# VHH binders against Putative lipid kinase MamU (mamU), part 2

Target 1, 297 residues: Putative lipid kinase MamU (mamU), of Paramagnetospirillum magneticum (q2w8p4)
Amino acid sequence: MRIAAIINERAGTVACLSPPVVAARLSAIWTSLGHQAHVTLAEGKDMGRAIRKACRDPAVHAVIIGGGDGSLSRSLKHVVGSGKSLGVLPLGTMNYVARQFGVPFDLDRAAVALADAVPTPTDLGRVNDRFFLIRACLGAFPEFIRSRDEARRKGGSFLDGALAGLTGLARGHRLIEAELIGPDVQARIATSFFMVSNNMCRDSDPFQLERERMDGATLGVYIGQGAGPFSLMDLGLQVAMGRWASNEALIRGSLPWLEIRTRQRKPLVSIDGEVEKMEAPFRFDILPGVLPMLVPK

## First folded at step 5 (VHH; framework vhh_podentamig1)

Design s17 (from b0 with T98I L102E)
Fold by ESMFold2-Fast, scan of step 5:
Structure s17 (fold): chain B 297 residues (1-297), chain A 120 residues (1-120)
Amino acid sequence: as target 1 above (297 residues)
Amino acid sequence: EVQLVESGGGLVQPGRSLTLSCAASGFTFSFYAYGWYRQAPGKQRELVAAIWGGDTYYADSVKGRFTISRDNAKNSIYLQMNSLRPEDTALYYCAAGIYFSEDSYEFDYWGQGTQVTVSS
């Protein structure tokens, strides 16, 4: 097949291995397996331009994104409806998408596995006009990410980031008052956060919140019940430890769509780990099978 | 298929306690509102207690005596009934619904009921 690969040269793995060396190695692997491959190195806004160009190219069959979950999430607006298959190279920190689809974390093994992968229909989440592959969150969780990223940007370690996230959560805790509307759902709630997942998370993997499938045609909705300072600190600790699904303070639901009407007009929202302000109300939808993902055999 | 199965009913003497259990299956347990209704012979069904998220409701006739609770790990709802009176004698139903409002409870799924008889 004809592969267009766009690699975030700022991704930690790529930066450590020299971006041109990584690009040459990937090209050589795919070419040796009989594919036509073009590898592009990019950063920042140039990533979007390169991805858009690949998605518009009639000769391209597959677009492979090398980066973290955020890079993949930002690619969705270009890939959806393009007719291309999407693949992921696990070059970020958590690599939830690569892990979910069984992509090996070793670069060479990942490249080989993606070349032989079968395009598999995969669901996407959507909040208003934004797609997500993993999750979208409201409340305390976006504040945690913002504080963590700020500390990391100032040259802090991973632990410095986690501690800054927890302290930011403690400083900026705010109870969300919201109305929930869905198919057969009508409720008013006050909570520390909402998490809306693309499909339900596995209860047996509390550290990763891994999904059993990505084609279940459902959103997984998780709502925090705690409202006190210790419950918000516990929430921060659960986030730092990767534990959400086993916490009895979480209300859990499976829905094809949900509208969240917050009292605050423009709260912080995280979408696949990227924090931004978004205007209420928030309409969440599951889009069944709209993205053909390259899933290793 | 959504199913609710009640258990724990029986014959008890006035002043004693009884705990009813409701086992739920076929949906995401923790996202729904749950209620306990009762129906005495020849009477209309009445709401005794309800729970949704952190919110609870109790009928005036049972406030301070009955407590509704849930166990998300076991997909179960409980009704702890203390200081039972002969007038508490009824068939008790577990109900589950997707809607809770301050003015009404809309429960779409019902169990078959469990009999509670309070007599000497």
Scores: ipSAE 0.000, ipTM 0.221, lowest interface PAE 11.9, mean pLDDT 77

Design s18 (from b0 with F100W)
Fold by ESMFold2-Fast, scan of step 5:
Structure s18 (fold): chain B 297 residues (1-297), chain A 120 residues (1-120)
Amino acid sequence: as target 1 above (297 residues)
Amino acid sequence: EVQLVESGGGLVQPGRSLTLSCAASGFTFSFYAYGWYRQAPGKQRELVAAIWGGDTYYADSVKGRFTISRDNAKNSIYLQMNSLRPEDTALYYCAAGTYWSLDSYEFDYWGQGTQVTVSS
């Protein structure tokens, strides 16, 4: 197999080690297993260029992204439709995607597992022109991430980030007023929490929002009831008690598509942990089996 | 195909209580508003109570006496009727709506109804 691996030099694991040493180790592992591997180290805009180049190369069979969930998410627009298989090396902080697909967190073991993996058709979520592997959120959650990231970017500790996130959540414009339209649903809502998941989350894993499968051809839709801070606190308590997806304070459903029309024209949206402003209305779709993922055996 | 089936009606004396149940089936998604309507002989159908998630509405004639609730795990809604009066005698209908707003309701699906008679 011809592997093109693009590694984010700023990823925590790689940044602490010598990036050229990491690249040489990965190349040696894949070559020793009988594959032709080309490892590229990149940062920022160069990541996108390298990924596009790999996806356009007719000789490449698999593209492996080394980085956090954000780097992987941003690669999807290049990988979808390219005919290439996608793999992830868990070089970020949370590594939700790597965890979901059972990729070992040890770098050497991850490299071996990905090279031996058989491409598995995987569903993707889409909101407007953006793909997501895990979830997209509106309301309180994007505001929490934004406030946390601002505090940490200013040189704050992890605890400073968490406190800033909670403070931003309390102060921010986290109420969304919207009209929802789906195949068998139309509703007007006012909520502080709205999440669309790629496939349904497991009810028994409220902290990780882990899924049983990524080929169920459905979006999971989760909407918090009530618009006040106390309703958000109640929802948080229900999540902590393992009542996430089945609680009556949390409206949930399984839909192939959903449109949400927010009163605010350009609300804050979180896509696979990356926060940005997006222009309403929002069309969500599930795209069944469009991404061949390298899933370890 | 969405179906609603009411149960729990019957004959009761004034001042007593009854609980009506509505079982919903055929739904792809549990994101629906539900309501209880009633129709007495020779009168128009009126909305008695409605629920969407945890938010509730009650007509003035029943406020403080009736309570609407839902059990999402059982796909059921309930109407607890206390301090029943002869004027509460009616055929009670369960309804489900695919469109809900914070200040109005539109119900698309209806059950067959269950009779409640309050008399001595």
Scores: ipSAE 0.015, ipTM 0.404, lowest interface PAE 7.2, mean pLDDT 78

Design s20 (from b0 with F100L)
Fold by ESMFold2-Fast, scan of step 5:
Structure s20 (fold): chain B 297 residues (1-297), chain A 120 residues (1-120)
Amino acid sequence: as target 1 above (297 residues)
Amino acid sequence: EVQLVESGGGLVQPGRSLTLSCAASGFTFSFYAYGWYRQAPGKQRELVAAIWGGDTYYADSVKGRFTISRDNAKNSIYLQMNSLRPEDTALYYCAAGTYLSLDSYEFDYWGQGTQVTVSS
């Protein structure tokens, strides 16, 4: 297979090991397995150009993105419809996408696993003009996840992560007032937690928000009930303790699309771990099987 | 089509208990508000209990005696009625709302009703 790999040279793993050394190692691995590989090192604004070039090359069969979840998410607009398979090397901090698809975190094992992978049709979520592989969130949820994960990553205990998340929720409480419209549903809601997942989340590990399948052709919608900071703290604690799946304060549903019309014109939206302001209204769609992913095994 | 089917009604003596069940189909169960209404002969329909996520409402006449609950896995709503009185005699309706306001419940779908008669 002809592989085009685009590596974010500012990613922590790459910077620590020297970008040219990482590129040479990846090339050597893929070549030894019988593939033709071209590895490009890029940063920031140059990533998009390199990815678009690879997607337009008729000789390329697979595009592999080395970086964090944000780099992978931003690549989707170039890869969708290109006829190329997409792979991810887990070079970021959270690596939710790599974890979801079972890509090993060890660089050498990841490279081998991706080379042996069979392209698997994968659903994408979409909010307005942005694709997502994992989830999109409104309200305090992005700040909760960021605070929790940072505390745990810096050697904090499970309880330290939970407390950091709850502190973030209490400090950053903002109520989302919105009208929700979907197939056979219309509701006016006031919530500090709103999440749309690409397919329904697994019940067993809410920290990772893993899915059993990525081809179920549905969005998973999760809405927190209760508007006060104490309701947010309870929800945050339930999520941190692994009880979110059975919590009646969390409204759950499976929909092929929905529209949310927020009272605030440009609220914060988190897309695959990246926070940005987006203009309401927000249209969410599931796009079944649109992306062939390189899934190990 | 959206359907709500009630069951569990019947004749019961004062002071006894009944559990009403409502089976919902044809829509995304978790996104609806649900309520139990009752209507006695010659009277207006009244809201007895409602549930939306973790929030519940009870009419003053039934507080402490009735409990509304939901089972999302079974697409079912329940009304547990304790310490029944003759004045609880009515046709009981399950209702689901597809359009909700922050300050009130609006119900768009209704079941056919189940009769509850409390008498000796």
Scores: ipSAE 0.012, ipTM 0.380, lowest interface PAE 8.9, mean pLDDT 78

Design s21 (from b0 with Y99W L102T)
Fold by ESMFold2-Fast, scan of step 5:
Structure s21 (fold): chain B 297 residues (1-297), chain A 120 residues (1-120)
Amino acid sequence: as target 1 above (297 residues)
Amino acid sequence: EVQLVESGGGLVQPGRSLTLSCAASGFTFSFYAYGWYRQAPGKQRELVAAIWGGDTYYADSVKGRFTISRDNAKNSIYLQMNSLRPEDTALYYCAAGTWFSTDSYEFDYWGQGTQVTVSS
C-alpha cells in the first residue's frame, strides 16, 4: 500500500534520536515490506499542513502519525471523511491511543505491525467541533493536566508535574456546575469530575483505558460525586480496591449523545489528554465506524 | 422507558428495622435522581428520602432513622428504615426523575408502591 507518514520531530522519542535517522529507518522498513512510503518530518503548523496534504492525495491508502496523543488528536479533523486508514506510531510520552490499539512501543515492531494491519472501522467521539478517540473530561482532571503540563514546560520533571497537579487539587478548585441533557435525561449537576468516553470502559478498570470494543456506537458517561479535590482521590481509592463498578462515588451510563450546559462559559476541557478552553454548551455525539484504524493483530 | 418495582414491605413491630428495595430498568439509571415517598391513610403523600448519586435528602420526620442508598451495578435504590414507629405505617413509593434542587424534586416515573405496617 502507499503510506504517508508524518512524524513530529519534536516528539520525545524522535527528539532523543536524530529525526532524519528515524525517517530513513521507517522508509527502509516499509520499503523492505513492499510498500511505497513517503515520510515527512514536521512540527507545529507544518504538521497540520502535511497531514491535510496526505489526506487529500488520492494515491495514499494509509496515513501514519508519529507523535504524542495531541498530534494524533489534532489529525482527526483531516483524516475523518478522507477515506484513508489511520495508524499511530508511539513517539510521545503517554501514547494512550497506541496503547488502546495494541501498537508495539518498539519503533521497528510498530512500523512492521502498522504496515501489515488490516483497517478496522472505529467509532469516534465528538464534542462540538472536536473529535476524540479516547475521552473528553471537564472538572478537576483538566485542571490537573494543565498544572502538570505548566510545571513540565517550565523545566520540571514528570514528578514535578504530578506534584503540581496534586497541589492544585489539594488547594481546591471550582466545581463544574452544569445541566446534563440526553435521551430521557435532564439533570443539574455539581461535580469535580466529568468524563465522556468513546465507547464504554471496562467495568474493572476505567483508568487503564481498556474498552471491550471501539465499534459499540455509544458514549460512556462518568460523573464523579461530591465537591472538591478529595472526591477524585476517593474515586481513585475505590478503583484501586476493585469497587469501581458498584462505587457510589461514580455515576455512569451509556448514551448515544448528550449536551452539557456549564455555568462557566469557557471551562477547561481535556480532549485525549490535551487541555483547551472550549465555549459552552457542549454537544457530545458518537460517530459509528467513521475511522478505519490500522490495528495490529 | 424507566420502570420501577418496589419490594421489601411487610408487617414489623415498633423499634425494628426493614429494608425497601426499588429495582429500576433503563440504560440511563445512573443519571436519574431517585426518591421514596409515602402515603398513610387519610394523609397527603410526602417525600421521605431522595438520592442523586451520593447526595441525599431526608425529611425531618425520618432524619437519623432512615438511610437511602443506591447500587448502580444492580440498578437498585434502597431505603433502610431503622427504629420504626407506628406513624411510619404507609404505602411507600419509589420515584425517578431529574434533580433540580434540594427543595424541588421532579419525578417522572413512579412504582406501584409497597405496604409497610408498623404495629404490635
Scores: ipSAE 0.013, ipTM 0.386, lowest interface PAE 8.3, mean pLDDT 78

Design s22 (from b0 with W52Y)
Fold by ESMFold2-Fast, scan of step 5:
Structure s22 (fold): chain B 297 residues (1-297), chain A 120 residues (1-120)
Amino acid sequence: as target 1 above (297 residues)
Amino acid sequence: EVQLVESGGGLVQPGRSLTLSCAASGFTFSFYAYGWYRQAPGKQRELVAAIYGGDTYYADSVKGRFTISRDNAKNSIYLQMNSLRPEDTALYYCAAGTYFSLDSYEFDYWGQGTQVTVSS
């Protein structure tokens, strides 16, 4: 097949090993397996241009993104509807998507596995005009994720990340006041934790790293109740420990769509680990089977 | 579309226990607040217990004797009634509302009720 690979040259693995060496190695692996591969190194706005170019190229069969979950998430607006299969090289800090689809974390093994992979129809979440592969969050949780991921990207341990996240929660605990509208749902909420997952998380635990399936045609919705400064710190600790599913104060539901109308016009939203301000109201939809992902055997 | 169906009522002697069940259909169960109300002949309807997420409320008259619980997998709520008294005799209604705040319960959907009679 004809592979276009776009690699974030700022990604830790690539930067540490020398970007041209990594690009040459990937190209050599795919060529030795009988594929035509073009590897592009890029950063910032150049990533989007390179991905858009690959997705518009009628000769390309597969687009492989090398970077963190954020780079992959930002590629979705170009890949969806392009007719191309999407693959991920785990070059970021968390690599949730690579983990979800069973991509090996070793670069050489990942490259080989993606070349052998079969395109598998995969659901996407959508919030307004933004796609997500993993989740979207509102409330103080985006601040936790930002602080944790920043610490871990700088070579910090899991404990360093957890501590940074908890510190971020202490500084930015704010309630989201909103109206929730969905199929057979109409509710007013006040919460510091609101998460919409692409499909239900394993064991209905929103802090699991893996979904049981990515073709279930549902959003997973998770809402915290009884939130305050102290309970927000407790939420952060439960996230770090992967144990929030045991807390019955967490409301969980499976919906094909919902709309959330926040009191704030432009609250912070986290989309696949990237924090930004987005304009309310927020319409969430599940898009069944719209993305062919390269899933290793 | 939304339906609530109560069961488990009956005649019991003072000091004994009953469990009421409420089966919910036609809506996303986990996103609703639920309550149990009761109405005795000639009296106004009163809230006995309520639940949303992990938070619970109990009327003073039943606190320590009654327990409300939910089973999201079965789309059901339960009222476990212990140490029943003749004054607990009433028609018991399951109710569901769309508000998520304990301080702002609003119940829009009601079951048909199940009779509980406590007498010798």
Scores: ipSAE 0.000, ipTM 0.290, lowest interface PAE 12.1, mean pLDDT 77

Design s23 (from b0 with W52F)
Fold by ESMFold2-Fast, scan of step 5:
Structure s23 (fold): chain B 297 residues (1-297), chain A 120 residues (1-120)
Amino acid sequence: as target 1 above (297 residues)
Amino acid sequence: EVQLVESGGGLVQPGRSLTLSCAASGFTFSFYAYGWYRQAPGKQRELVAAIFGGDTYYADSVKGRFTISRDNAKNSIYLQMNSLRPEDTALYYCAAGTYFSLDSYEFDYWGQGTQVTVSS
């Protein structure tokens, strides 16, 4: 097949080994295995342009993104509907997506594994006009990320960023008041956060990012409890959804779609770790099998 | 203030085991991913093991020998190191960062480090 690989030249592995050496190594591996490979090194906005170009090229069969989870997530708007398979080289810090699909973390082993990988239909989440591979969040976590990112952007250290994030949570965290509409469900709730996962997290634990599968055709919905006795919840949600589980900290459930109508018109939302303001209401859908991912054999 | 305190380091003979502990305070423990890094003399820091909820990562050099675990009730992270080798000699750091950011951000909080020396 014809492979277009777009590599973030600022990624740690690439930076340490010299970007041209990494590009030459990848190209040599894929070519030796019988593929036509074009490797592009890019940074920032040039990543998006290169990905879009590859997705529009009728000769390309597979697009491989070398970078962190953020780079991969940002590629989704270009890859969905392009007819291309998507692969990931684990060049970021966490590499959750590479880990989820069993891609080896060693660069050479990853390149070889992706070369003979099977395009496997994978579900995507969608909130309004945005796709997500892992999750979308409202509440405490987006506020933390925003405060941390703002401190770092202003030239603070990593420690300064983390302290700013915690300070932002302490100062700016409020209960989210929202109306929930879903299949056979309508509820009013006040909560510290909503997390909507692409498929259910393993053990139904929202703090466990690994999924059992990415083709289950469901959203995993996780709703935090408020810190105080003034948290409100419509008990109809629990009764209507036999698969919900409750404890002091968390409500969990599996839904094919959900609409969240927040009292605040334009709250902060986190989508695959990227924070932005987004206009309510928020319509979440699962899109079964729309993304062919390169999954190692 | 956020604090990570490592303990359990020391001098150990090759082939033996050692357990490192990291006690976290000053933040909500369950919001964070944790990692163990090490830095040998004259080398850069490397990520040895990480835990993200129930998911774990291990560097190839330690896979099968080291095990990372967490205890949310005790706000603690552990690194069980088996079959230690001289090349495992390094200063070991506990690190924490939010796993709600899926981009290429590295861990934001660091402990002071604990020395592990593998020598006869």
Scores: ipSAE 0.000, ipTM 0.168, lowest interface PAE 15.8, mean pLDDT 75

Design s24 (from b0 with G54S)
Fold by ESMFold2-Fast, scan of step 5:
Structure s24 (fold): chain B 297 residues (1-297), chain A 120 residues (1-120)
Amino acid sequence: as target 1 above (297 residues)
Amino acid sequence: EVQLVESGGGLVQPGRSLTLSCAASGFTFSFYAYGWYRQAPGKQRELVAAIWGSDTYYADSVKGRFTISRDNAKNSIYLQMNSLRPEDTALYYCAAGTYFSLDSYEFDYWGQGTQVTVSS
């Protein structure tokens, strides 16, 4: 197949290993396996341009994104509907998508695995005009991420980021008051934690929120108990004790769509780990099988 | 269409235990609040116990004796009744509502009721 790979040269792994060397290695691996590959190094604003170009190229069969979860998430608006398959090289810190799809973290093994992969239909979540592969959150979690990322940009450690996140959580507006509407539900809610997952998370790994499948044609909806700082602390304790899946910690359900009408017009929303303000109301949909993912065999 | 079906009622001697079950269908079970009401002969209908997620309420007359619980996997609500007394004799109703709040419960849907008689 003809592969277009776009690599974020500012990704930690790539920057450390010299971007031109990484590009040459990837090209050599894919060519040796019988594929035609073009590897593009890009940064910042140029990532979107390179991805759009690859998706419009009629000769391209697969687009591979090298970077973190944020780079992959931002590619979805270009890849969906393009007719191209999407692959991920795990070059970021967390690499949740690569973990979910079983992509090896070793660069050479990842490249081989992606080249040997058959495109697999994968569901996408959507909130308004934004796609997500993993989850979208309202309430305390976006505030946590914002505070954590700010502390880490200032040279803090991972633990410093976590502490800053908890501090921002205590200070910020984290309460979501909203109307929730779904196919068989209409409810008024007040919560500090609201999460919509692409497909249901499995109960056996509460900390990573892994899924058994990405083709179940459903959103997983998780609503935290209570509205105050102490209820959020209790939720954290329940998660730490392995009880996140119980009704003590979360109300959970499986829905093909829902609408949430928040009292706040423009709350913080986290989409695949990236925080932004979005205007209510929020319409969530599952889009079955719309993304052919390169899933290792 | 929401449907609630109670079971587990019957005749029981004072001091014994009984578990009422309520099977729910026609909606996303985990997103609802649930309650148990009772109506004794010659008395008004009263709320006995309620649950929204893990938040629970109990009437003073049953505190320490009754426990409400839910099983989201089975779409069921339970009322475990311990140390039953003759004054617990009543028709017991399962109810479901759409309001999620720590300080209130709203019930829009009702079962047909199950009879509990506590008598020697």
Scores: ipSAE 0.011, ipTM 0.370, lowest interface PAE 9.4, mean pLDDT 78

Design s25 (from b0 with G54K)
Fold by ESMFold2-Fast, scan of step 5:
Structure s25 (fold): chain B 297 residues (1-297), chain A 120 residues (1-120)
Amino acid sequence: as target 1 above (297 residues)
Amino acid sequence: EVQLVESGGGLVQPGRSLTLSCAASGFTFSFYAYGWYRQAPGKQRELVAAIWGKDTYYADSVKGRFTISRDNAKNSIYLQMNSLRPEDTALYYCAAGTYFSLDSYEFDYWGQGTQVTVSS
């Protein structure tokens, strides 16, 4: 097949190695396996342009993104509807998507596995006009990420960022007032957060956020309850103790769609780990099988 | 169709305890608000207790004596009634609804009721 690989040269794995050497190695591996591959190194806005170009190229069969989950998530607007298969090289920090689909973390093994992979229909979540592969969050989590990232941008360490995030969460804790509308749902609530996942997460592994499947045609909806920073700390402690599945402080359900109407018109929203302001109301949908992912045999 | 079935009612002596159960079916249990109402002969129906997730409400007449709880695994809601009084005698209804506001509860689905009689 014809492969277009776009690699974030700022990704930790690539930055620690020579980027041209990584590109040459990937190209050599895929060529030795009978594929035609073009590897592009890019960063920032150049990533989106390169991905868009690959998705518009009629000769390309597969687009492989090398980077973190954020780079992969940002590629979705170009890949969906393009007719191309999407693959991921685990070059980021968490590599949740690569882990979910069983892509090896060793670069050489990952390249080989993707070349031999079968395009597998995969569901996507959507909130308004944005796609997500992992989840979208409202409330406490976006505020934590923003505070953490701001502290890190101001020269703080990773630990300083984590502490700033936790402090910001505790200091800025506010209840989200919202109306929920769904297939059998109409409720007005006050809560500390909403989390909407692509398919249901495994209750036995909340830290990994692993799913049994990515083709279940459902959103996982998780609503935190309680007011004040102590309720969030209690929830966090119960998650750490492996008691999340039995936690009555966390309301959960499986829905094909949900609309959340927040009292605040433009709150912070986290989409696959990236924080932005987005205008209410928030319409969530599951899009069954719209993305052919390269899943190792 | 959403269905609610109450059980656990009966005749009980003053000062005793009784637990009412409500079995729910036909809907996504976790996203509903649940309540217990009661109606004595010649009186208006009153909300006794309500629950949405871990948030609870109790009428002043039962606060400190009654406890509402839920079991998501069993799709069930419970009302634990302690220190029962003759004035607690009523038909008790389980209710479920998608309307839960910051200031009130509104319920769309109702059971047939279970009779509680507190008498010596």
Scores: ipSAE 0.013, ipTM 0.404, lowest interface PAE 8.1, mean pLDDT 78

Design s26 (from b0 with G54D)
Fold by ESMFold2-Fast, scan of step 5:
Structure s26 (fold): chain B 297 residues (1-297), chain A 120 residues (1-120)
Amino acid sequence: as target 1 above (297 residues)
Amino acid sequence: EVQLVESGGGLVQPGRSLTLSCAASGFTFSFYAYGWYRQAPGKQRELVAAIWGDDTYYADSVKGRFTISRDNAKNSIYLQMNSLRPEDTALYYCAAGTYFSLDSYEFDYWGQGTQVTVSS
């Protein structure tokens, strides 16, 4: 196939090892396997331009994104509807998408696995005009990421970032007050945490964020519960209790769509690990099968 | 199959030095980040040193005493441990991943561990 790979040259592995060496190795691997590959190194706004160009090129069959910290998430607006398959090289810090789709973390093994991958129809989540492949969060988690990133922007290390994130959580001890509207659900709630997942996470540990499938045509909705930070102001959520389950830590549900109306007009939202301010209300939808992902065999 | 094999552990007296080695096979060595973790009796596993490209990390408890290094031609990483203390007694693990992250502690591959005992 004809592969367009766009690599974030500021990604950790790439930046430390030399971006041109990484690009040459990837190109050599794919060419040796019989593919026609073009590898582009980019950063910042050049990433979006390169991805859009690849998605509009009628000769391209697959677009492979190397990076993290929003590169993959921001590619979705260009890849959806393009007719191209999307692959991910795990060059970021968390690599949640690569983990979810079984992409090896070794660069050479990842490149080989993606070249032999079959395009698999995959659901996407959407919040307002933003797509997400793994999850979107409101509350404590976005504040952690924001504090961490601020410390790192000021020249901090990974440790400085982690400490700043924890400090931000402790200081930002604020409940989200919101109205929830969905199919047969209406509730007013105060919580420390909302997570809206693309498909349901496995029951055994939802915070590890592993899924059995990415084609279940549902959002997984997780709402913080527990002694301190959670209160349910309007029990209208119970009208949909047949689709919801609760335990000491979480309320969870499976819905095709949900609208969250926060009291704060422009709160921090985390989308696939990237934090930004988004204007309320927040409309979440599941989009079944819209993205062919390169999933290793 | 990716393999990491530690060696160089043993019993050593306080104040002495020891070098741990980690031999890696089954992958392209130079594109990985590497770390040394340790687990003391009754404690959680902790990261003590990491290397990726030209950058290194050291935990405060070992900074100035331990040095991590790599030899790409030999597919090996090393942990030089100087001025050893009884509190350095632990099972030491070699780990490898495509990128080091303190916030996730994400490494793809782990060795079986090598025991270091510091006692008189």
Scores: ipSAE 0.000, ipTM 0.108, lowest interface PAE 21.1, mean pLDDT 75

